# VH-VL binders against Netrin-A (NetA): the designs that were tried, part 16

Target 1, 267 residues: Netrin-A (NetA), of Drosophila melanogaster (Fruit fly) (q24567r46to312)
Amino acid sequence: EPRACIPDFVNAAYDAPVVASSTCGSSGAQRYCEYQDHERSCHTCDMTDPLRSFPARSLTDLNNSNNVTCWRSEPVTGSGDNVTLTLSLGKKFELTYVILQLCPHAPRPDSMVIYKSTDHGLSWQPFQFFSSQCRRLFGRPARQSTGRHNEHEARCSDVTRPLVSRIAFSTLEGRPSSRDLDSSPVLQDWVTATDIRVVFHRLQRPDPQALLSLEAGGATDLASGKYSVPLANGPAGNNIEANLGGDVATSGSGLHYAISDFSVGGR

## First folded at step 5 (VH-VL; framework fv_iluzanebart)

Design j6 (from j0 with heavy chain R99L G102S M108F V110Y)
Fold by ESMFold2-Fast, scan of step 5:
Structure j6 (fold): chain C 267 residues (1-267), chain A 121 residues (1-121), chain B 107 residues (1-107)
Amino acid sequence: as target 1 above (267 residues)
Amino acid sequence: EVQLVQSGAEVKKPGESLKISCKGSGYSFTSYWIGWVRQMPGKGLEWMGIIYPGDSDTRYSPSFQGQVTISADKSISTAYLQWSSLKASDTAMYFCARLDYSDYGYYFDYWGQGTLVTVSS
Amino acid sequence: EIVMTQSPATLSVSPGERATLSCRASQSVSSDLAWFQQKPGQAPRLLIYGASTRATGIPARFSGSGSGTEFTLTISSLQPEDFAVYYCQQYNNWPYTFGQGTKVDIK
């Protein structure tokens, strides 16, 4: 007699298409910066250069044990617009987790939302919020329990303690009907998705000592042989005086969103 | 090359049924949404609905829910738009379009040539 | 549904002049905005998607800008073949919606 065949959970995101609303170097050569030990190091990204490209496709490929590959957004502008990653699962899955592995030494997200779609991207509903300002930015309490009457509500996770290395969301954690999912149409609908969309709203401020001062030394990109120095007695709008090659488009903070892996548990 | 070919013009009387078609070629038909757009004479464009042929998931714009039926036959790579009972107000050009995606988002890149439907007594 | 409003309704421009067309969304659509050109008797033709990305084969004189709720399509040095109606379309949320169109006439 064969046993009942219930599909095992897999990484449903493996080799799935990912679309980013913003990718570093898509608008020509751009500058991004990494922050480590109170220091900033800046580099050039260019989507036409294989050695300086950071595409969203790398988020769902097989992990390479030699070096971590990252997707990087374009540097953050003052427009107030968001950056999104959209992952298409191709069919309906029952999801158990969504995990985003942060790129090493990259700026960390402060506020973001995970959305889900059950209609292949036509409409989106909130799945999970993350923020240091849950009430202010999203109108949601930082901590609350859910009862049976509201267990399909998206919650907001407090990030007042920095995200160490990943953003993790467990779809059924803390939901009363989770132990009897087969008898809960509400939770079956809650965990079902064809697509996942991550919306990044704001970055955590790097340590002030790691940020280049308008009055101090500039940034160096050792791979490209370039560096920029701000104007000594004025605003940092004039920092091309010490460039070692070519025109530089920008020497801002280089703040950007960067993720090394995007995984989704489902069946 | 990707191509969407629509059925020919139709002249009908009020109360008659009609089914028009949109045949896709040059791509995996079951992997892309196909949408239907109405353009009334001298007016702008309106999304009517959209279908994912791979699982027959069909979504209608609120103003068209219950007014038309969208379907697809994946064995012949063809999407359909159907009326059970035509009205004079259904006189319009009808377009089909394919939804694609890139790092810059989702967009309708390939369009059929259009099917003119005229309903008059 | 998200309402898209285009202005002006009609724009008359002399050949060689710059034309700027506006599109406003009733709520934020991020950069999920496309621009289409439609000539009489033809299907719409994709010009711009992602608010600013030019589609394959579209001349460099067409450019798009904006994000959130305010978007513009600019046609530098307008040519006679640019006589057409232009539509913006949001794809941020279903139902996808078009603006009412801007008709561009050669003066």
Scores: ipSAE 0.006, ipTM 0.497, lowest interface PAE 10.8, mean pLDDT 80

Design j7 (from j0 with heavy chain R99L D100E D103S G105D M108F V110Y)
Fold by ESMFold2-Fast, scan of step 5:
Formats: sequence, C-alpha cells, structure tokens
Structure j7 (fold): chain C 267 residues (1-267), chain A 121 residues (1-121), chain B 107 residues (1-107)
Amino acid sequence: as target 1 above (267 residues)
Amino acid sequence: EVQLVQSGAEVKKPGESLKISCKGSGYSFTSYWIGWVRQMPGKGLEWMGIIYPGDSDTRYSPSFQGQVTISADKSISTAYLQWSSLKASDTAMYFCARLEYGSYDYYFDYWGQGTLVTVSS
Amino acid sequence: EIVMTQSPATLSVSPGERATLSCRASQSVSSDLAWFQQKPGQAPRLLIYGASTRATGIPARFSGSGSGTEFTLTISSLQPEDFAVYYCQQYNNWPYTFGQGTKVDIK
C-alpha cells in the first residue's frame, strides 16, 4: 500500500566494499590491451601509480558525472584461472537486479557465474549463469523455462549473439510467482542476499584482425634482455623466435577482465 | 592496527552467570564475523559459534547450541559470550577471533589474548 | 560435521631438519583448510589458509599443500621458535572444525 510507506528499491551496492581476487598491476607493472575497430592498443598498469591503477573500489561509486573508471584484472592466458569480484551488502536485501557494466573496448567475458550468499559469505549458491556454452560448461540449457516447482533455480543466459555493453540479471524475470512476491516464501528466499560474488571463467576471443594488428617499434623484456618485433616483420632469427615463444597472436594478447560499474537493485 | 582485546580472567562457582567480552578496534567492527573458541585445559581448540555484529546473525556449533549465548553491541565494538548457569566443565581458556574474507577463503586472522574461566566449588 | 584427523600426535625433530605434518578430512573440504601454530600460554597464530596460501608475515619455510581430504604442512628447516602445537582447521562447511593437533618437540 502507498500509505504503508514501503521502501523504494535503491542501488544497494553504492559505496559497498568490493574485493577482487586479481587486479592489474598488483604484482608489479603489467600490460593490458584494448580492442576497437580491428585494432589493438596496449597499455601499462601499475597499482603503485595512481595514473595507471584500476582498483575494484571504483566499481560501486558514481562514474557517470565525468569519465568512466574501470577495474581491470591481471592478464589471463586461458580458461581455468578464475577471477572473482565479491561485493558485501552488509545486511540482508531483497534484490531486483544485478548489473555489471563492461569497460569500453576491453575484452568481454564469455563465461561467468553470479553467486549469492544469505549468511555473510559463509555459503554460496548459484544465482545466474552466463555463457556461450551453457550446456558444455555448466550443464544447463541456454533457454531454460522455470515453473512453479523450480522458480528458485539459477538459469543460464546465452552471451553469443548481440554485442553487449553490460551483463544484466533481473532476479524475478520469468518466475511465475513474481507478481505476488509477498505471498511466495520461495521467491522471497530466492531474492534475499547479504553478498554477491561474480566468478569470471573465460574471456571471449577478440577479432583475429585486432590480435594481429601492428605495433611499431617492437617490445623488450628488460629482465631477459630479449626483444620482439611486430608480426609484419616476421622472425629475423633464433633470438626473436625464442622471445616470441611461437604463436604471437595468442601470447601476450593483454586479455583481461574489466568492469566499469557494479550495481545491485535492492531494498 | 587491528586488535581484539578480551576481558580479564574469571573465577566462578557452579550455577553462577557470567558474561565475557571481546572488543575490536582498528577496523569496521560491523563488517566482520567474530568467532568464539574454547580450549579446555590440556586439550585442543573447538569452535563454539560466530556472530555478524552488523545484524546479529549468530551461528552456533551443535555442541554449544543452548549452552551459551553469543551477542554483540556494535555501539562499543564489543562481542560477548554468556552463560546463564556455569558448570565445572566450562573451565577453559576462551578466545575470540575475527573472520577475514577474500574471494574464496574465510580465515581467522586476528585473535584475542584469551580469557581464562575457572569454575570450581 | 566434518571430522579432522591429524598425524602424528607428536613429532620429534632436530633443529634444521624438515618436519611434515598431515591432516585428513572425513569428507572433501576442497582447499578450504587453514593451519595454525600455538605456543604455550598464547593464542593461535594463522600460518596458512586456502590449503597453500601463506598468511602475511609467515616465514617462507612454512608451506602447505593438498586438496580434498589429504593435507600437509611442511616446515623446511625447523627453527627453535617453531616448536609448538599445530592445528589444521576446515572452513568448507559449518560448523568449522579443528584437528586434534600435532605437537612438534625437540628430538
């Protein structure tokens, strides 16, 4: 009822602490790459330098008043090296949505899972899966229907088709009792959380043209004293071949997870 | 600097009530679980229970359910362990500890110095 | 509840030698395992969490390994200050449970 003064849904994540398992530049200076219009642009991250730091604490602040700020993970080389963001809401909230805004021009997640906790992180249950391979990676259908007997189960969303700028999960969408939430203990339990955990399982591979894009000047590994050259110049001898380690298009790609905003609708 | 400071040693008789304390400082008290551990003389460590001071969510080990009460007062950053009626078998050292959390791990990183409780007639 | 069993109950080692302590869980705890050191009259001190991650300030001679049900704590070159009781503790499921402890004594 309007006169009952029921609280409005707000961004429950605003100013909430976020812990990342991996942050670019935390293990000394590292290199990450952005991909746009079939071109690759690589940059240095270093957490000791404020101009080159991309910490998770920026994920739950207000970003839209000026320029976009991003959290970036350390560079990853393949699947199996999971990266996690854990957001603590501090108290129980009834959640309406979870949204991750992707960092512009950053590589995009292929597979990830959102988990929730109702006991301040003591136990976790799946909330939503996202993947181009829902059945193969998670054993779940890409277009699962939820009935009254299983409306509290996590579903899997396909990420293969439209170009997305965000990963969005609406907690009640497609659940039969959603219009009568106050009379559904099952859905009340389903939407209740104290913490949200995002686990990134794998990245989408960028366009091959962008991976092969030219960079002038080559690169040097100062610790080893070796150097590399742009792909267009090919290998000049044993030192260049040893330094590149074979397939330059997949090695040193600067692939990483990057998010600009983490928001959660709740009350 | 994170620290947990516990109340001093207690000597009690069977049937008496007791409330011991653990005061946290140097961190956000309402954002971390606080746990209580019993160590009987010459024995190992046993978890008794944990409390989240932000909303007083409390979890007991089955062996201690109904035996003790765990509570917290967030206005003074203090957690409590309480007995309504002490038994001689409650004689032990009691530790409090803060639960730190990361992406996958939950571990007790900071510990109080301990409170020795002696119950004898 | 998950039962943690440590072996041996007492380990006698000479200074400078390698000490290996074992911990077994009654069911899988994944890598949700911590190791604590306790000296007489003192509170426990966290050494390892996540089965293999060394806690801040813990010397490199301490290392943990294992997953599932079998875990090991290794002290590569035992120092005089390392003679203590060591406990493993699972945090995979509540209630969290400790092993009975392994006492490391001078040989």
Scores: ipSAE 0.005, ipTM 0.493, lowest interface PAE 11.8, mean pLDDT 81

Design j8 (from j0 with heavy chain R99L D100G G102V M108F V110Y)
Fold by ESMFold2-Fast, scan of step 5:
Structure j8 (fold): chain C 267 residues (1-267), chain A 121 residues (1-121), chain B 107 residues (1-107)
Amino acid sequence: as target 1 above (267 residues)
Amino acid sequence: EVQLVQSGAEVKKPGESLKISCKGSGYSFTSYWIGWVRQMPGKGLEWMGIIYPGDSDTRYSPSFQGQVTISADKSISTAYLQWSSLKASDTAMYFCARLGYVDYGYYFDYWGQGTLVTVSS
Amino acid sequence: EIVMTQSPATLSVSPGERATLSCRASQSVSSDLAWFQQKPGQAPRLLIYGASTRATGIPARFSGSGSGTEFTLTISSLQPEDFAVYYCQQYNNWPYTFGQGTKVDIK
């Protein structure tokens, strides 16, 4: 039978615990930066200071568009730094979507993977990949044809087009048995999960001029600068721009992962 | 405080049945996996299986599938490990352990004191 | 199943010396690696989880490092109470598996 609607749909992530592998300011005061157009704005995070803390626990509370709160990872220090968010649903749900709302003005993920667990976190299997380099980074095609024989297989979505403000994954989209889910044990197993894990692998490169900004937390104005921007909590004379090596995930860039909401549709 | 308290030592003959227990306290028993670990005399540790008491979801290591039964009674916060017919090769120390979070990660953080099972003719 | 191999089987060290214990996984376990200490007649005690994070109450002389397939537990200045058997355990994939153990003996 055709699946016209989803009865008793809820946000299964509401008030669910979220654990982050990295949180800005957990190792003492740290500097993070936001990039917008040609400008770089840098700030301090410190988990011991309520006014500068960005914990993961706020990701699954009731979303309020008038008061956006963010989780922020520690700034990345090199290529290959993975950051993870793990959400525990508490019991088995049939999932219809997983959505991550990006924090305003934050650097955007280039590559990431959503994993699911059906055994309360004991084992994990890929649920969805996102990348500008699906084949190179994950060994998966950017466009995958899904038939009945492989509709329980994770796909990879291309992110080369700009992300609007969120990363969204619809669990049943493009799967042939989705209209008759109740008679498909394969798809029922595919959408069933007790936990969701998001692994961030890479950040998108910000505008080069914003990355090379010589003004403290401000607009790019290279003509007026005498020296690089000093670190607020660093040693006297420490200079962020002097340490930029041209790679997006280098020390001093302030690049980090930041999410404002983590929602999961299920029943 | 989190505690896992196991039942006392057992001395049995081959062919007898046995059920040993692990009682959890100081935490939400239905929210954490409980695992069972065997240690034969003079040997290392080996996982037997685990149970999630909230829904009785049970997973066995391949070597122990069909050899033992793991169960839990959430009303008394107790997990069980059971043999229908013991063998001399079941002589070992048996530990229970909780799988939980502290910060980031999934790992066994609290252990019971162990139950020594001796099976001899 | 993931096979965990520890080396050496036995390590003889004098008090105050550095002890280095190795653990190798047959396939990548990321950082999902724990270290346990077991003394005769006692339950295992968690020392390290996430390959490098010390458990609550564990002395600073214990440190863990590594990721993927190769891991190391280091005891920087061995104390008399540190003579025990040490086990590594992966929790990346079920079934969870332990190494065979490294016995740390007095020289």
Scores: ipSAE 0.007, ipTM 0.496, lowest interface PAE 10.7, mean pLDDT 80

Design j9 (from j0 with heavy chain R99L D100G G102T D103E M108F V110Y)
Fold by ESMFold2-Fast, scan of step 5:
Structure j9 (fold): chain C 267 residues (1-267), chain A 121 residues (1-121), chain B 107 residues (1-107)
Amino acid sequence: as target 1 above (267 residues)
Amino acid sequence: EVQLVQSGAEVKKPGESLKISCKGSGYSFTSYWIGWVRQMPGKGLEWMGIIYPGDSDTRYSPSFQGQVTISADKSISTAYLQWSSLKASDTAMYFCARLGYTEYGYYFDYWGQGTLVTVSS
Amino acid sequence: EIVMTQSPATLSVSPGERATLSCRASQSVSSDLAWFQQKPGQAPRLLIYGASTRATGIPARFSGSGSGTEFTLTISSLQPEDFAVYYCQQYNNWPYTFGQGTKVDIK
């Protein structure tokens, strides 16, 4: 668990630059959806409109419960590419935690990886894996014992637990030399980073009742296994298409990645 | 306007030393990696090395480790590539390039015009 | 180091025809692949990055595709100004490496 009150550590991510490989509305007006209580609520995003924009820079601002700001990726279309967030710390930090606060009512990640760089983005190495399918997707055991021989290796954590509001990674937890960090070159190297990269691989399946809801004017093509839903506030004839037989988590339901806060404890 | 301006052509003899330059302007020089690329006459492009001027972190391609020195002077926004003893095989066009970063990753977005180095006797 | 192999070494094409250039990596580079165009006497010019994203000011006839180890640059309806040498470059791992280049010349 992270200890945000440790006096010699600060949120190294505060006001730090974050770039996203995908942002909702960057390619023109797009539709995203939120899921709550078996219902789907869909909205329009547009990066040219400040009132409908969800930029990555909001991830490292002050977290305010009265004014929650989110970054949102472009909606996945069934065969979408991975989505990446890259945070530049500006200098080498000794890191104690990485926390991603999930956007309220947004779809939840199923599989993701945190990478670190010690050379300002030239090379990346795994820091922590998260997945409901650790062995299948990443070739990593879901629960791994850590000894001195592997305390500098990334582990994989299960994300299938209910009521998940954040993804948290404690860099030193369970590592034998953590108490003697100043005398462990191996762990000093392990926790040192100049940049953090989060790669989202897939989304959790939403409630089936909400996911299968179609709006007025939607169309189904049984021969191709696709359906089409009108784009909200889009040009006449602009539709969102999805594969009916595809992975439920990636079918044209306005599913997207959304994070409200990106925090990194460091010194 | 982002620009990388390189020093002029050089004609040298084997055994001589040489230092060529690449001056950046129109951006924060200390916040971007600067790389050096060699192109031998009629041949392709090859990375020599890269430097982060903000902390002088320098990385060399294995083929160039120990053959050249890359440095930077952040007070005048200039990166350097230098040889202690030139060889005829160093005859080539040398380019500098800035490693840009965007939400889509890291890639070399701006290039200098090139410096032709001719080593002959 | 990651070895980049381009094919063909030389491609002869008439104006208005389609040109397809291949690039193969010795190990996965994800989508961290860029394409550059170089004309005689000039510095390389960035065309594509992230395997498929066109750089600012690059004409729509240039398109990139692929991921992992297999990549393709396609030039639809080739124009006279497109005769040049094209290089692929991986930036997934240091040292960054270029392919040997594909020369696109007139038939």
Scores: ipSAE 0.006, ipTM 0.500, lowest interface PAE 10.7, mean pLDDT 80

Design k0 (from i2 with light chain N32D)
Fold by ESMFold2-Fast, scan of step 5:
Structure k0 (fold): chain C 267 residues (1-267), chain A 122 residues (1-122), chain B 107 residues (1-107)
Amino acid sequence: as target 1 above (267 residues)
Amino acid sequence: EVQLVQSGAEVKKPGESLKISCKGSGYSFTSYWIGWVRQMPGKGLEWMGIIYPGDSDTRYSPSFQGQVTISADKSISTAYLQWSSLKASDTAMYFCARLDYGSGSYYPFDYWGQGTLVTVSS
Amino acid sequence: EIVMTQSPATLSVSPGERATLSCRASQSVSSDLAWFQQKPGQAPRLLIYGASTRATGIPARFSGSGSGTEFTLTISSLQPEDFAVYYCQQYNNWPYTFGQGTKVDIK
């Protein structure tokens, strides 16, 4: 969690430019889906319509409690498509936290990486990994012990909790020299950044019952190149989802990444 | 609109000093890397170096380190390439270019100046 | 430094034909590869970045492919205005490096 009373620290992301590699409705009207109470509800996004636009620019502004704004990516359409958010801080900051607030009822990320740059985007290094498959996808243990020999290395954190509404990373947590930061060049280098980049790698699979809802409009998504096939010997309602081109399985139409707030504590 | 406008052609003798310029407009000058590219007559393109005007972080290609100086003046949105003592081998077209990683498009060199021709002969 | 090698040095094609240009990196550059077009007396023009993404305003006949060390630029139906020199450039590591160029000439 962020510490509101840390002196000299501010939300370094406030009013900072954020650029998304993908935004819902940027190539004409598109369909995205939300998942709630075992039900799928799909909606139209269109960047030419202010009432149906979900731009990344609102991620670093003030949120209104009765008007929560979200950025939404384009629906997942194929194999190997990563979605990124790049936030430029403008100058070097010492960072204490990075927090992404998930959009309500949106599909939840399964795997993502936070990168940092200390040279205004010329090079990027891992800052924190998040995944239900840390070893398989990123080659990193899910429960890494941090000692003085590795306190400048990115760790991998589990994101499997179903009630998590945000993804939070505390830059100094669990690092031995954190109490003596001013005398640790290693940790000073570790927390210093000019830019933060979030790379979304995969989404969590929604409930199969919600994917089959009539409100959602069918079992095959030709726009995303995906299909759903019932398991011949499986329980009723269990399906195998796959890309039409034979790539890895994914969940039905309208899956997308969505974030309501992007904040960074720094000085 | 975003534009990079370079200074005019120069004719110099070996041993003379020279400073050429590249003025940016239509964007936040301090928020983007800007670089210099050399193209010798009839040859290809080669990077000389880049500068981030916001903090003057400057990086040179190894073959140009110590041969030229790259600088920027934030108050007039202008980047500079300077030689203390020109050689005949410095005869070339020099381009400036903007780098944009923050746009989400990940293309480093989306805008280029028109070029400055530098001729060095006795 | 990463060395970029383009082939062929010169490619002669007729208008309406397909042109295929190759670019090879001495080590992996992931997808951090751009293609530029340069006409005599002009600054380079960005065509493709991220190995396969067309820059704004670039005609659909231009397409890029590849990753790692081997990359291709394809012009599907060559127009008279496409006769130029084409450069690939890696931006995976500084110093950024260009290939030596492929000149596309009219046949």
Scores: ipSAE 0.364, ipTM 0.700, lowest interface PAE 3.2, mean pLDDT 81

Design k15 (from k0 with heavy chain Y106F)
Fold by ESMFold2-Fast, scan of step 5:
Structure k15 (fold): chain C 267 residues (1-267), chain A 122 residues (1-122), chain B 107 residues (1-107)
Amino acid sequence: as target 1 above (267 residues)
Amino acid sequence: EVQLVQSGAEVKKPGESLKISCKGSGYSFTSYWIGWVRQMPGKGLEWMGIIYPGDSDTRYSPSFQGQVTISADKSISTAYLQWSSLKASDTAMYFCARLDYGSGSFYPFDYWGQGTLVTVSS
Amino acid sequence: EIVMTQSPATLSVSPGERATLSCRASQSVSSDLAWFQQKPGQAPRLLIYGASTRATGIPARFSGSGSGTEFTLTISSLQPEDFAVYYCQQYNNWPYTFGQGTKVDIK
């Protein structure tokens, strides 16, 4: 008597290897900062010290809400410095979601892309874009809808809210053939992957009030986007001038990418 | 330590079959692509193909598609390159190499075998 | 497939001098470019990947630069052990392709 059996979806990322292109404290002690309630709190990271290390291996472990573990990138110093997380699933999976839980009180990403590979990392295709500037950064319209003719294409999700706890991508949402996946070779190919790569392109600008706390004994000109901090042990009137921030992290801001969990639904 | 050890030199006649090997040790063999590179006498390097031992996914360079067979035995952490019928033009040094994380990797080909010299002459 | 072209074919340099090697891709490979060193009878050794990142254990005198289609490998003060053939390789698209090589020879 013949039977049909379709495997259930599981967290395909559980205990899977994750490699980060940048990890806080990998080249000696570094400073990172968290932002909460209009205030900035900075801390030291050092990969040689287990109490101050934030490795990518923690992203696919079993998370405990009472003891949240985070991966943290090195502080971002300029434009063009992308940070990547690459997750290997080990075999082909049919994916239903990709979810990144943001580390509590850490700076939020503004622009990022999720890529997939079906050939163990030999080639990568865009899976989903996220940005406050979809058109400018990725050449894709914000809030794009998919029809049957383009249901295998990556979309760009508009990130207009600064306070989010997670970045979630449902692979089949809004795709017409999603209810009849087994009859759609195009959509079956779309959801199939062996690896997922997350590329962080830029961070959201911190709250201006939190940036003002950057200047113990300094002056800020928000209209010009500049700030001044008195030079320690220098003559009176000597100051360090810098741009107040923007779409790129400023030196000394401690802005970095931080994720507490990386999960992938698959079968 | 990560190490790739290749089989010894071979001397063959045209029309004979041959299978050479590349044994990996010191890492998870099923988690990395293994590639084969040909270097003809006095010439440069050229990719022949690659295999992912974990699922036997195999990719060939267009010039080598149908000319050779690449395979792997994960129980003994060994990759193979095989010819059904050798030609004099197959005379070359053959290298195996490990690839980490594909075309976007941090380590495109970090470890190489010592090479296997194959001489095909009548 | 992407064609990699290296120049010059042969570069004659005295010990202690700077050597500059060029590599050009037929289409953009972004920064997915590696440099390898090969000595006679030996397997290639990875020197640079990501166009400019030095591989573990590689001396600081080796540096890489470039992006897109134009790339350069520089050896700032050539040592006797640096006389070898150097290959560039793109890994942006399969099939991966090597340049034809530049032989760095003693003057």
Scores: ipSAE 0.388, ipTM 0.699, lowest interface PAE 3.2, mean pLDDT 82

Design k16 (from i2 with heavy chain S105T Y107D P108Y)
Fold by ESMFold2-Fast, scan of step 5:
Structure k16 (fold): chain C 267 residues (1-267), chain A 122 residues (1-122), chain B 107 residues (1-107)
Amino acid sequence: as target 1 above (267 residues)
Amino acid sequence: EVQLVQSGAEVKKPGESLKISCKGSGYSFTSYWIGWVRQMPGKGLEWMGIIYPGDSDTRYSPSFQGQVTISADKSISTAYLQWSSLKASDTAMYFCARLDYGSGTYDYFDYWGQGTLVTVSS
Amino acid sequence: EIVMTQSPATLSVSPGERATLSCRASQSVSSNLAWFQQKPGQAPRLLIYGASTRATGIPARFSGSGSGTEFTLTISSLQPEDFAVYYCQQYNNWPYTFGQGTKVDIK
């Protein structure tokens, strides 16, 4: 159907400023690790070294399959570590999608939330939740249906290994008034934003074999479902502690958030 | 390098209009909220309002809504605070300040202007 | 609007002594709390943000603590240049609000 003279959607995030609350190597050299095919590979990040820096500005550059650039957070030290990415669009846009492309072989997010702002970062509203535990962590049902009474509310989407290489959110998907957006002030308000913030709450547990490749020989607490494993090449007493049921709270694991592209469809 | 420079002191009579300025330099002027703060003689600090120069989005504290006008001219990196009719109770030091961008959100004053003293007396 | 209340209004201390300043919010502001120092004839200077993070260039003798509704600024060994008025400011909700100030005066 023909539309009034409305600009075509573009990647509104291209060359937009992004601020990360945590970047690997910003407070001195740090060690991060990647987990793939039952193996762990660890590397050094250092923001003073261009060859070992993974800055947030790489998130909104042109995506190139031959020269993938990544942003990496500092390694998480506990289960309470939250990491944020805030993208400023500079003006109001009608948004159609938000997409985060995960870095190859990086640990995968388990739980995260996308927020939006309509006032250049003064206040934030939930836009979309992602979690393997939607009801437990966010009090939201997984795969909920949206009716006219709640089409302006954030939903929660299931995120499950190994099916994820990107996190994608379509702003109007499943909302009854999406076909008639020009006549819905509620949906116009819903899709309008000046800024997007991504909050990472939890990483997926590494493959058990990859975790065990850290030189097993640690202590276990079967009653609590936890274990402690000494790290190869780590400082004396540096251990990984993990919940055998899936939760992980680790120092020295090198677990971190890493994404290669942050794109936003807008007009 | 980041600097906010305010206009000079003003002496006015009740009923007169006034417009004072705050010029930003050393940063992207259109990318930060600028706030105005009043300090009455011998009193504390009061937020008056803020403006985002990139699109002129303006927010007022409830006690100052309708009493003053905040505006900005992004072509010269200058924010303004204006009164249509001054009162003796407007006698105060007025500061402009840039809101910091902490952990991905604007939250506190990181850079301040030197202040503009406004005296309103008959 | 969130009301910020500081106590005491005036604190008299000798150089080298510890000063403890309190700030209370009428409702929770999480950790979104800043502390400013103002000397006569000067603009305010940021000391602490996020309730406990020192701003760049601020001496280690300044420390902040607290969350929710109760906050404290501590100056561990007062120097002559520390005699000033101190303000807390919440930035959790608009409109942002300042406390009325605590004057740290020489004994």
Scores: ipSAE 0.198, ipTM 0.633, lowest interface PAE 4.9, mean pLDDT 81

